# Designs tried in a protein design chat: miniprotein binders against q5jf28. Part 8

Target 1, 318 residues: q5jf28
Amino acid sequence: MERERLIKTVEAILRGAGYRVARLDLKGSCFDLVASRLFLLLFIKATVNIDTITEEQAEDLKRLAKFFKASPLIVGLRSKSGELEEGVVYERFGIYALRPETLYDALLNNELPAVFAERGGLYVRINGELLRELREKHGYSVNELAQLLGVSRKSLLNYERGEQAVSLDVAIQLEEIFDEALAEPIDILRAKVEADLNVKPETPLEREVFERLKKLGLGLVKVKKAPFNAISTEDDIRLLTGIDERKTRSTIKRAEMVAEVGRIVNSGGVFILEKTKAEVVSEVPLIPKESLEEVKDADELIELIDKLKKEIKEKLFS

## First folded at step 19 (miniprotein)

Design t2
Fold by ESMFold2, last read:
Order: structure tokens, then sequence, then C-alpha cells
Structure t2 (fold): chain B 318 residues (1-318), chain A 103 residues (1-103)
């Protein structure tokens, strides 16, 4: 109930801000929403308690974000410690986490957050050069301002050099003293994340398919917690690639989700199955693995995919 | 009594759920309307504020089950009332926009 309401709220915020949005209905997925606007791309995991996100989910979310040059986000309401604060950015596994109110402010009021949570409390990064200029204009020595703030001279020098964040209390005092915006916003829409893209196949079938795709000249980025198993890529080719033993209801639902995600990330989709007749679900081809032996390279694979989509579409509407 | 408190919490949650359903319906209606974008934005702001209050109400309801503090119940009821007021205001403004479009 609460999680569904949260996902719907986040989706509404994104659409209200002009984003194209795809929503996933996949338990255990590393993301629930993917959204794009202009050159911005967001992968969002929505969860009531941000501490329920697993390391596997977080690593996959970062892999997708790194590959697509997107910003990963966690949107939630609570942590194990209690309710998340509005306007505060938390961090889990290197991914920013925040309340829907904070997302709303960023997207619909153009007010990026500036406060982040760390061990010991709430902190703000400030414009250190501007701080120094304001201090000098107001006639304070470093020691005088440090005493006024209740911090050490060393800390104040570190603030001015941009080497240390200030506590929220100090940030409030500084804005009161100088009546000037010193806080540096956190760009949650362009977060850059570190991710290890070398993940081994999970099954023998997956390994076999990956080897065949590599022989065609495609690179692979494996993910574990998504409706697809990997992203197959060469130059400007991008295929959200599913792998399954046979066509099942789960396979069909995953193909439908791959189609929706593909529209947002401007990528094609394909499912490669051990046993199947070639067909198309929501513009995503389902092909037998033997079809990979019928093509010489990635370009011919794309031609096969496009041919199948065209043939099925013609039969449906002839 | 514990039984009386649980009934009050269930009533709070029921009212919040009913309001949440109305919130999403009203938001969809607001964005479907071909009225003045600035007026629509102001209505949407009221709706989002109500939605955010409901997340707070849900948190207080969960804390109330754990702690049983009458002040938590009082605060949750105040926030729910505020959310209801925001939605009534939003509904009123949407009707004004609809009437303007008919003219």
Amino acid sequence: as target 1 above (318 residues)
Amino acid sequence: SPEELEKKIEELERKAEELAEEIFKLLEEAYRLKGDPELIEKVAKLIYRAMFLLFRVEYLAQELREKGDPELLKKAEELLREAEKLIEEARKRLEEIKKRLEK
C-alpha cells in the first residue's frame, strides 16, 4: 500500500516535471522507474525503508547508471534509524537516497538539496572562496570568525579551501551572519557512480549465449536484478538482452518491461531462449539461441531482429 | 485501552487510504485539464503537499502502534485534517478552472 503509493508519487513527480517514464513491476529489481528528459536519465529504486536495498540490487543499479550515463537514485521514507528528513541526501552503497519531497523540490521547484547525512550528523558543503571573500569584507580574521562559529581555526581554513564540509548548524550560522547563499547544491540529477562492469554469467545457458554474442563483436554488461540479463553493445548498438530456457509468462512480462525500458533509454530489446519459435512480444523479438549462429556479426544480428519485427508486424496488420 | 487505540489507528489509516485514492484521481484530472498552466501548477502543488502529509501520517500511525502516545495520535489526526483541507481547496480550484474553460 505504502510502497505502491510511493512509486505512484515518484512517477507523478517525474511526469509532472516533463520526464518520459517507464515503470517496472518486477519483485527484486534494482530499479522501479526509469525516466528521461532532454539529456537527463534517471534510474530510480523506490522503497519505503532504504536499508532494505541489497548490495546486489545497488551494484546493478550503479552498473546501469554507469553504462547509460544516468543518475541512480533511491527514493524512500525511512531508514533503520527512523524517518528520513526532507531536504537531506542520504547515501547507501554509493547511491543517493532521499524523500519524495526532496525529489519534488529538485524537479518541480528547481531547488536541489544541499544537506547530506554522514556519521555524526547533517552536513553542508559550502563555497569556500566565497566564504573567504565574505569574511574579509566583513572584517573578520580567521580566528575571529572561527570563535564566532565555535569551530577551530584549522577547521575554518579547511572550509575556505574547500577541504571540509560544515555541520548544518555552522551552515545556518554562516547564512545568518552573511545573509548570503554559501551552500553548494548536490546534483542528484547527474550523480556519477563507480561500478564494476565485470560480472560473470549466472547459468550455463547465459555463459553460452554471452560467448556467442562476443563472437559477433558485442560487448556485454551483465546485470542480475533487472528484467534483462545483460546489455549487448557495439558502437551505437544497444540491446537489452534477456535470456531464458523457454517462453513462460515471466518471459513475456519481462519482454514487455524491456520494451518499455528500451523506449526510455533508446535501446532495442531481444530475448534469446534455448527452446522457442521465433516471435515478437511488444516489439521485442524472442529468438532461439541457434539464430546467433546464422549471423556473422552485430550488424547482421540487428538486421535479423528488424526483419523479424517487420514480418510479424506485417502479418498482424495485413 | 489497547483495543480502543487499535480501532483509532485503523480509522486513521482508512481515512488516509481513502484520501490517497482521491489524491491520485485529482492529480490526473488536473494534468488532463487544458487550462491556464500556472493555475494548474498551483492546484498540483496543493495535491502534492497533501500526498506528502499522508506519508507522515502513515509513519505516525506505525509509531503509535509501537508507543501508544496520545500526542502521536493527535498529531497524525492534525496532519490528516490538513491534507483533507488541501484537497478540498484543490478540488474547489479545479472547479473554478473548469467553469472558466466553459466560458
Scores: ipSAE 0.765, ipTM 0.913, lowest interface PAE 1.0, mean pLDDT 90
Fold by ESMFold2, fold request of step 22:
Structure t2 (fold): chain B 318 residues (1-318), chain A 103 residues (1-103)
Amino acid sequence: as target 1 above (318 residues)
Amino acid sequence: SPEELEKKIEELERKAEELAEEIFKLLEEAYRLKGDPELIEKVAKLIYRAMFLLFRVEYLAQELREKGDPELLKKAEELLREAEKLIEEARKRLEEIKKRLEK
């Protein structure tokens, strides 16, 4: 109820800001929304309590963000400690987490947050060189300004050297004293994350399919918590790749989600099944694993995919 | 009593759910219209403010069940009334935009 409303609110914010959006309906997925606008791409996990995201979900979210050069985000309402504060950036597993109001301000009011939560309270990173220039312009020694702020001389030197963030209280005092913008915003829309892309296949079928795809010249980025099992890639080819033993209701729903995600990330989709007749669901082919032996390389796989989509389209409209 | 408080919380949650349904319908309608973009954005802003207030109402309802603090109930009812007023204003402005498009 509350989570579904949160997802719909985030979707509305994104669409209102001009993003193209795909929303997933998949429990346990590492993301609920993917959205693009111009050069920006966001993968978003919406969680009422941000402490419920699992390490596996977070690592997969970072893998997708790194591969697609996107910014991962957690949008939530509370943590173990209570409600999240508006305008404050939290962090879980190296991913920024924030309230929908903060996302709204960033996207619809062009107001990036600057305050982040850390052990001990709320902090702001400041332009240390500008701080030193302002201090000297106003005639303060390091000791004089430190006393005015109630901090040590050593802390003030660290602020000026960019080696330490200031508490929110100190940031407020500095902006009152100097009447200048010293806070450095946090670019939640272009966050860079580190991710370990070395994830092993989860099943013998996945291992077999990955080896066949590698023989075609495709690289694989495995994910565990998405409607697809991997991203297959070579040069400009990108395929959101699902793997199942056979076609089920779950397979069909995942293929539909892959189609929607693919439109946002400009990628194709395919499902490789152990046993099936070749068919197409929502422009995503479902093909038997033996079809991978019928093609010589990645380009021929794409041609097979395109041929199947064309043949099904012609049957429906002839 | 605990039973009286739970009935008030349930009524609060019911009203919030009804308003949430209206909020999303109005937002869809606002973005479908091809009127003056600045007027449409002002309507959307009212709707978003109401959306955000409802999240605060839901949090206060949860805290009420745990703590039973009557000040939390008063606060939650105040926020809900504020959200209702924002949506009434948004609906009024949306109708004005529609009438201008008829010309």
Scores: ipSAE 0.757, ipTM 0.909, lowest interface PAE 1.0, mean pLDDT 90
Fold by OpenDDE base, fold request of step 22:
Order: structure tokens, then C-alpha cells, then sequence
Structure t2 (fold): chain B 318 residues (1-318), chain A 103 residues (1-103)
């Protein structure tokens, strides 16, 4: 129940901030929410304990974020060390992790967090140029201010260069001494992440489908922990691609999720099956793998997808 | 007794769940209202504050189950009462907005 409440709360925060949101009910997914507003796109993993995210989930979350030029986020309540603090940015596998309160402040109050947790301490990045200007304006030497703060001369010089984060206690002391905000906000909404987009297919069927889609000119990004198995892409064409041996209840649910995600990330959806009749589920075509032999390129594949969608709309209104 | 403590923890968890269901209903109702956006935002802020208190109540309930510290119980009960007050205030303000929209 706590996880469900967390996801619903995060969804509400995003909707309240004017985001379009798709929610996934997929156990083990690398994200539970995708949200879009203007030029901002967020992939959010909601987990009560942020230390329950797996490396595979984090890699796929970063992969999706990098591909879609989105920010990945983990929203949680606690870690192995205890409760997460409000206004503090944590990190897991190079992904920012924060409380729903911190997300609320960032999205609804336009208050970005400045404090981050590293190695069991709290730190802040400061404007080092401003620190230097303030130090000089108040007549402190580097040695005098370093002594007043209880830090080394080298540490203070590294702060003024922006090369070293400041402990929260020292940051508070600096802001008290100068009566000025020095903390640099952490833009959690525009997080840049590194990810490998060149992951190999896992199954024989995925290998076959990937080879065929590559022959059609499509680039492929394998995703393991999503309702789809890959993203197929060529220029402006983006297809959330499911790959299954046969139509199951899981295939239908994942196709529904792909339709919802696709609306948020401005992408089509398709499921390629080893054995199926052509069908459409929630505007997502389920096609046999043999249909890929009937098309020459990615444009013809899109035309096939659009034709299948149209034929079903006509049957529903006839 | 340990049994009395577990009953109190279960009661906290139950109340937090009941309040969370009410919070989601109120929040959905607030977002459906075609009222003054500033008034709706103020109501939503109260509702979110109450929801955040419930997460802390649930954390304290778990810590209480593990540690058995009676001070955690008092703190959880205090936060729960604060959440109830915020929900009641939000409900009153929502009703006032509805009455203004019917005029």
C-alpha cells in the first residue's frame, strides 16, 4: 500500500504542476511514471526505499532519459540509512533521488533543492566567484576566512574556484557571515546522465527482430525493464517496440502501457510477435514478425502501422 | 504490553490509510473544480501537507514496531492529528468554493 500511495502522490504532484502523466502498473519496471510539460520530460521511478532499485533498472532509466533527452528521477521515502530528508538530493547509480516533498517544492513552488547527500554527509555547491567577491568586500583574507570557518586555506580556495562542494554547516556559516544566499540549486528537472544505448538483444526472437528492423534502416535501443523491449528509431520516427513469442494477457497490458507512454513521449507503439494475427490493442498494432518481410524501409513500416490503426477505427464505427 | 503496542501501531496504519483515501478523493475533487485557481492551489497545498505527514506517520509506525519506543507513538499520533486538521480545513475550503460556483 505505501508504494501505491507514493506513486499516486507523485502522480498528483506532476498533474498539479500541469504535466501530462502516464502511469505504469508494471512490476520491475525502471520507471513508474513518465511526465511531460513544455520542454521538460521526466522518467520517474517511485520506490519507498531508494536502495531497492537495481543496477539494471537504473541503467534502463538512464538509457530512456538519455534517448528522450529527459531527466531521470527516483522518488522515495527512505534508504538503508534511514528516512530521506526534505530538500536533500540523494544519488543512486548516477540518478537523483529525492522525497516527494522535495519534488513538490521543485514543481509547485519553483524551489530547487541545493543540499545533496554524499558519503553520509550533507553538502552544497556554492557560487565560488560570489564567495570571493564577498570575502574581498568584507575585507577578509583567505587565511582569516578559512580560520573563521574552521577549514583549510586550500579548501577555501577550492570553494572559491567551484572545485569543491562545501559541507552544509560551512555553507550555513558563510550565508550567516555574508547575509547572502551562496547555495547553487540542483536542477533535478534537467539532469544529464550517461548511458550506453548499445545493448544487445537477449532472446533469439529479439535478435531476429532486431536484425530485420536494422535492415529496414531503424536504429535500436534495447530496454530490459519497460513495457517495451526496444525503441526503434529513424530520424523523426520513434516506435516503442514490444517483442513477444505470442499474444498473452501480459502482451495486452504492456501494449496499453505503450500507448500511454507513447502519448507522453510523442512516439508510436508496435508489438512484433513470432506468432499472431494482425490486431490492434489500445491503438498499438500487434503484428507477426513476417510482416517485417513485407515492408522495405521504416516509412513502409509506419504506413503498415497506420493502415492497421485506420482499419480498426473504421470497423469500430461501422 | 507488546500486544497493546502492536494494536496501537495497527490503528495508526489503518487511520493513515483511511486518511490517504480521503486525501486522494479531496485532491481529485479540487482538480475537477472550475473555481479560482489560487483558491484551489491553497486547498491543494493543505492536502499535500497532510499527505506528507502521513508518510512520516507510517515511517514512525515502522520505527515503533522495530524499536518499541513510546515517544515514537506520541509523535506519530501528533502528526496524525495534524493531518486530520489539515484535511478538515481543506474540506471546508472546498465546500466554500463549491457554494460559490453554484451562485
Amino acid sequence: as target 1 above (318 residues)
Amino acid sequence: SPEELEKKIEELERKAEELAEEIFKLLEEAYRLKGDPELIEKVAKLIYRAMFLLFRVEYLAQELREKGDPELLKKAEELLREAEKLIEEARKRLEEIKKRLEK
Scores: ipSAE 0.763, ipTM 0.912, lowest interface PAE 0.7, mean pLDDT 92
Fold by ESMFold2, fold request of step 22:
Structure t2 (fold): chain B 318 residues (1-318), chain A 103 residues (1-103)
Amino acid sequence: as target 1 above (318 residues)
Amino acid sequence: SPEELEKKIEELERKAEELAEEIFKLLEEAYRLKGDPELIEKVAKLIYRAMFLLFRVEYLAQELREKGDPELLKKAEELLREAEKLIEEARKRLEEIKKRLEK
């Protein structure tokens, strides 16, 4: 019940900050919320204990974020070591993790966090060039300032060159000595991640469908932990693509989620089934795999999708 | 006794859950109003503070079951009371905003 409250809290923060939001209801998904505002796009996994996210979920979250040029985030309350601290950024699998209070401050108070957790404690990255300027202005040699801070000369040189973060205690001392803001914020809203996009089809049906989509000129980014199986893409075409053997209640729920996500990420959706009659669920066509042989390229597939959406909509509302 | 402590923890969690449901309804209501944006923002801040306190209460309840430290119970009850006071204040201010809009 704590998780539901966490997701609702994050959703409220996002909507309060003017984001358009889609919420998933899919167990095991790599994200729970996707949100957009102006030039910002966030994929968020909400989990009470941030250590429960799996590597597979994290890799898929990074794949989606990389493809859509979005910032992935984990929002949580605890780790295996205890309660997360407000204003501190943690990291799991290369993804920033933080408390909802920290997200609230970033989005509704325009105060990005600056403190991050790493092996050995809490750290801050500082403006090394400004540090050097302030040191020289105050007449300190490198050795004199290093001695004052209780750090080595080598460490101080690394701080000034931007090659090493300082401990939180050193950051506090520096701001007391120089009476200047030296901390560099962590841009959790524009985080860049690397992801391995070489993911193989999970089933023979997926392999068959992917091969047919590639013949139409579509590239594919496979994911395992989302309401869709892949993103099909060519030029400015983006298609959240589901694959199932047949229509089930699960298929319908996934199509509904694909429609919601698609509105946020400006992408279409389609489900390709081994056996079905063509229909539309929430603006997402469900088509038999044989329909892929009836089109010549990606543009014709989009035309088929658009035609089905218009025809079914007109029938239902005429 | 251990049984008395568990009953208090269960009561704490029940109260927190009831307050959480009220919190989300109140926040939705605050954002639907077309009153003074600065006054609505102040109400929303009170509600968010209460939300965040309830997460702390839930954590302390977990710690109480694992460690059994009675001082954690006192702290959790203090945080819950603070959350309740924040929501009482938020509700009062929201009603005042509603009354002004009717004029």
Scores: ipSAE 0.757, ipTM 0.910, lowest interface PAE 1.0, mean pLDDT 90

Design t2
Fold by OpenDDE base, last read:
Structure t2 (fold): chain B 318 residues (1-318), chain A 103 residues (1-103)
Amino acid sequence: as target 1 above (318 residues)
Amino acid sequence: SPEELEKKIEELERKAEELAEEIFKLLEEAYRLKGDPELIEKVAKLIYRAMFLLFRVEYLAQELREKGDPELLKKAEELLREAEKLIEEARKRLEEIKKRLEK
């Protein structure tokens, strides 16, 4: 129940901040929410304990974030070491992790967190140039200020160069001494992550479909922990691509999720099956893999998808 | 007794769940109202604060189950009462907003 409440709370925060939100009901997915507002796109994994995210989930979350130019976030309540603190940014697998309170402040109060947790301590990045200017303005030598703060001369010089994060206690002391904000905010809404987008297909069917889609001019990004198996892309064309051997209840549910996600990330959806009749589920076409041999390029594939969507709308209103 | 402690934990968890359901209803109501956006935002802030307290209550309930420290129970009950107070304040303010919209 706690996880469900967490997801609903995060969804409410995002909606309250004016985001369009899609929620996934998919166990093991690398994200539970996707949210869009203006030029901001967020992929959010909601987990009570942030240490429960797997490396594979984190990698796929970073892949999605990199591909869509989105920020990946983990929203949680605790870690293996205890409760997460409000206003503190944690990290798992190169992804920012934070409490729902911290997300609330960032989205609804326009207050970005500045404190981050590393190696069991709390740290802040400071404006090192401003620190130097303030030190000189107040007439402190590097040695005098370092002694006042209880830090080494080398540490203070590293702070002024921006080469070393400052402990929270030292940051507070600096702000008290100079009566000026020195802490640099962490832009959790525009997190840049690196990811390998060149992941190989896992199944024989995925390999066959990937080869066919590549022959149509499409680039492919394999995703393992999502309601889709890949993103197919060419220029302005983006298709959340499911690949299944046959239509199942899981296929239908994933197609519904793909439709919802697709609306948020401004992308189409398609499921390519080894054996099916052409049909549409929740505005997502299910097509046989043989249909990929009937089209010459990505544009003809989009035309086929759009035709199938139209024909079914006409049947539902007839 | 351990059995009495578990019953108190279960009661905390039950009350937290009941309050969470109420919080979500109040939040949905707040966002549906065509009232003064600033007043609605103030109410929403109270509701979110109450929700955040419930997460702490649930954490303390779990810690209490694991450690058996009676001070965790007192703290959980304190936070639960604070959440109830915030919800009641939010409810009153929402009713005031509604009454203004009906005039």
Scores: ipSAE 0.777, ipTM 0.917, lowest interface PAE 0.7, mean pLDDT 92
Fold by OpenDDE base, fold request of step 22:
Structure t2 (fold): chain B 318 residues (1-318), chain A 103 residues (1-103)
Amino acid sequence: as target 1 above (318 residues)
Amino acid sequence: SPEELEKKIEELERKAEELAEEIFKLLEEAYRLKGDPELIEKVAKLIYRAMFLLFRVEYLAQELREKGDPELLKKAEELLREAEKLIEEARKRLEEIKKRLEK
């Protein structure tokens, strides 16, 4: 109940902010929503408790975000320690985590959060140069201002250099003393994350398919916790690639999800099966692995995909 | 009694679900209206505030189930009443927008 309401709320916020949104109903997926507006792309994991995300899910979420030049986000309500606070940025596995209220303010009010939680405290990044200028303008020595704030001289010098985050209480006190905003906003919409893109295939069939796609000139990014098994890429061509032994009800559902995600991330979709007849599900071709031996390069593979999509449209309208 | 407390928690959860269904309907209606975008945004803001209060009600209901603190019940009931007021205000404003579009 609560999780479904959370996902619907996040979807509504994104749509209200003018994003195109695809929702995934895939158990164990590293994301539940993908959203695009202009040059912004978001991969969102929605979870009531942010501490339920696994490291493997977080790694795949960062991998997708890095590959697509997107921001990864966790949207949740609570942690192991209690409720998440509004306007506070949390972190799990190098991914920003926040309440739906904080996302609402960022997307609909254009109010980015400035407060972040670390080690059980609340902190702010301060514009250190501005802090120094204001200190000097008001005639405070480093020692006088440090004493007024109840901090060490070394801490104040580290704040002015931008080398140390300020506690929320000290940040509030600084803004009260100078009557000026010093807090630097956290750009949750453009989060840069590091990820390993060189993950190995897990199954014999994935290894075989990966070696064939590489021979066609495609680069491959393995993903574990998505409706697809890899992203295949060459220049501007991107294919959300599913790999299955046989067509199942799960294959069909994942192909439908791949079509929806593909529309948001400007990517095609294909499923490569060990044994199947060529068919199309929700504009996503299901092809036998042997079809990869009939094409010479990635362009011929795209032509095959487009041909199959066209032939099915003609059959549905005939 | 523990049984009376659980019934009150279940009633809070039930009311929160009923209000959430209404909130989503009102939000969908607000986004379908071809009215003044600023007025629609103000209504949407009320609807979202009500939704956010329901998340807090549900959290307090779970905390109440775990801790049994009667003050959590009072706070949950207060937030629920506030959510109901916001929904009613949003509904009234949507009806005013509709009446203006019919003229």
Scores: ipSAE 0.768, ipTM 0.915, lowest interface PAE 0.7, mean pLDDT 92
Fold by OpenDDE base, fold request of step 22:
Structure t2 (fold): chain B 318 residues (1-318), chain A 103 residues (1-103)
Amino acid sequence: as target 1 above (318 residues)
Amino acid sequence: SPEELEKKIEELERKAEELAEEIFKLLEEAYRLKGDPELIEKVAKLIYRAMFLLFRVEYLAQELREKGDPELLKKAEELLREAEKLIEEARKRLEEIKKRLEK
């Protein structure tokens, strides 16, 4: 119940902020929402407890974010240590995690969070140059200001260089002393993440399909925890690629989700099956793997996909 | 008693669920209105604040189930009452916006 309310709340916040949103109803997915507005793309995992995200989910979330030049986010309510604080950025597996309130402020109030949690404390990054200028302007020596703050001379010099984060209490004290905002906002909407895009296929069928798609000139990014099994790419061509042995109820649901995600990330969708008749589900073609032998390159594959979409549309309206 | 405490927790959870359903209805209504965007945004802000209070109520209900601290119950009931007030204010403002659109 709480998870569903959380997802609906996050979806509402994104829509209220003018994002186009696709929601996934897929258990175990690395994301539950994908959202786009102008040049911003977000992949969001919504989870009540942020410590329930698996490393595999986090790696796939970062992989999708890196590939699509998107920001990955975890939106949650609590951790193993307790409730998440509002206005605080947490981190799991190199992904920012925050409360829906913090997302609301960032998207609807244009207020980015500046506080982050590390090692059981709260910290901020300070504009070190501004801190130095203010210290000098007010006539404080490094030693005098360090003593006033209860920090070491070395710590204060590291703050002025931007080499060390400041505890929230020291940051508040600095802003009170100088009557100036010193805390640097955390751009959660443009998070840069590292991910390995060279993940191997897991099944014999995925290996076969990957080798066929590579022979067509396509690059492949394997994704484990999504409605699709890979992203197939060549230049401007991007296909959310499902790979299944046979058409199942799961295949249909995943194809529907791929259609919705594809609209947000400006990408096509295709499912390649070991055995099927060519059909279309929610504008996503389901094609037999043998169809990959009928095309010479990626452009001919796109033409085949578009032809199948057109033929089915014509049959539905004839 | 532990049994009386569980009944109170269940009542908090039930009320939070009922309020959450109302919140989503009001939020959908607010976003469908062709009224003054600034007025709609103010109403939406009230609705979101109420929703956020419900997440805190649910956390407190869980903590109460685990710890049995009566002060958590009192705090949860206070937050529910605050959420109810925000919802009622939002509802009233939405009705005022509708009445202006019908004129």
Scores: ipSAE 0.775, ipTM 0.917, lowest interface PAE 0.7, mean pLDDT 92
Fold by OpenDDE base, look of step 19:
Structure t2 (fold): chain B 318 residues (1-318), chain A 103 residues (1-103)
Amino acid sequence: as target 1 above (318 residues)
Amino acid sequence: SPEELEKKIEELERKAEELAEEIFKLLEEAYRLKGDPELIEKVAKLIYRAMFLLFRVEYLAQELREKGDPELLKKAEELLREAEKLIEEARKRLEEIKKRLEK
């Protein structure tokens, strides 16, 4: 119940902020929500305890984020250490994690968080140039201000250079001394992440499909924890690719999810099956793997996908 | 008794779930209204605050189940009452907006 409420709350926040949102009801997915507004794209994992995200989920979430030029986020309520604090950015596997409140403030109040948690403490990045200017303006030497703050001269110089984060307590003291905001906000909506794109196919069928698509000029990146099995690497061909042995109820549900995600990330969808008749589910073609032998290149594959979508649309309105 | 404590925890969890269902209905209603966007935003803010309080209530209920500290119960009940007040205020304001739209 709590997880479902969390996802619904995050969805509501995103919608309230004017995002287009697709929700995934897929257990074990690396994301539960994808949201788009203007130039911002978010992939969100919603989990009550942020320490329950697996490394595999986090890596796939970062892969998707990197590929789509999106920000990955974890939205949660607690960690192994206790309740998450409002206005605090946590991190798991290089992904920002935060409470729904913090997301609300960022999206609906335009208030980005400045505080981050590291090693059991709270820290802030400060505008080091502004700190120096304020220190000089108030007539403090580096030694005098460092002594007043209870920090080393070296630490204060590192703060003024932006090379070291400040403890929250010291940041508060600085803002009180100078009556000026020094905290640099954390742009959780434009998080840059690194990801390994060299993920191997897991099944014999995935290997066969990847090899065939590669021969057609379509590179694929394997994704493990999504309703699709791969994403296309070609800049001009955005295709969410599902791979399955046969049409199942799971295949249909995943195809529906791929359609919804595809609308948000401006990508097509296809499912390649070992055994199926060509059909379309929620504007997502299900094609037999043998259809890949009938096309010469990736463009002909896209034309086939578009033709199948059109033929079904015509049948529904005839 | 431990049994009495568990019964109180279950009651907190039940009430939090009931209020959460109401919150989602109110939020959906608020976003469907073609009223003054600023008024709707103020109502939505109340609804979200209530939802956030319910997450804290549930956290405290779990901590209470683990630790058995009666002060956690008291705090959970306080936050639950605060959430109920926010929901009632939000409901009242939504009804005022509706009445203005019907005129």
Scores: ipSAE 0.816, ipTM 0.932, lowest interface PAE 0.6, mean pLDDT 91

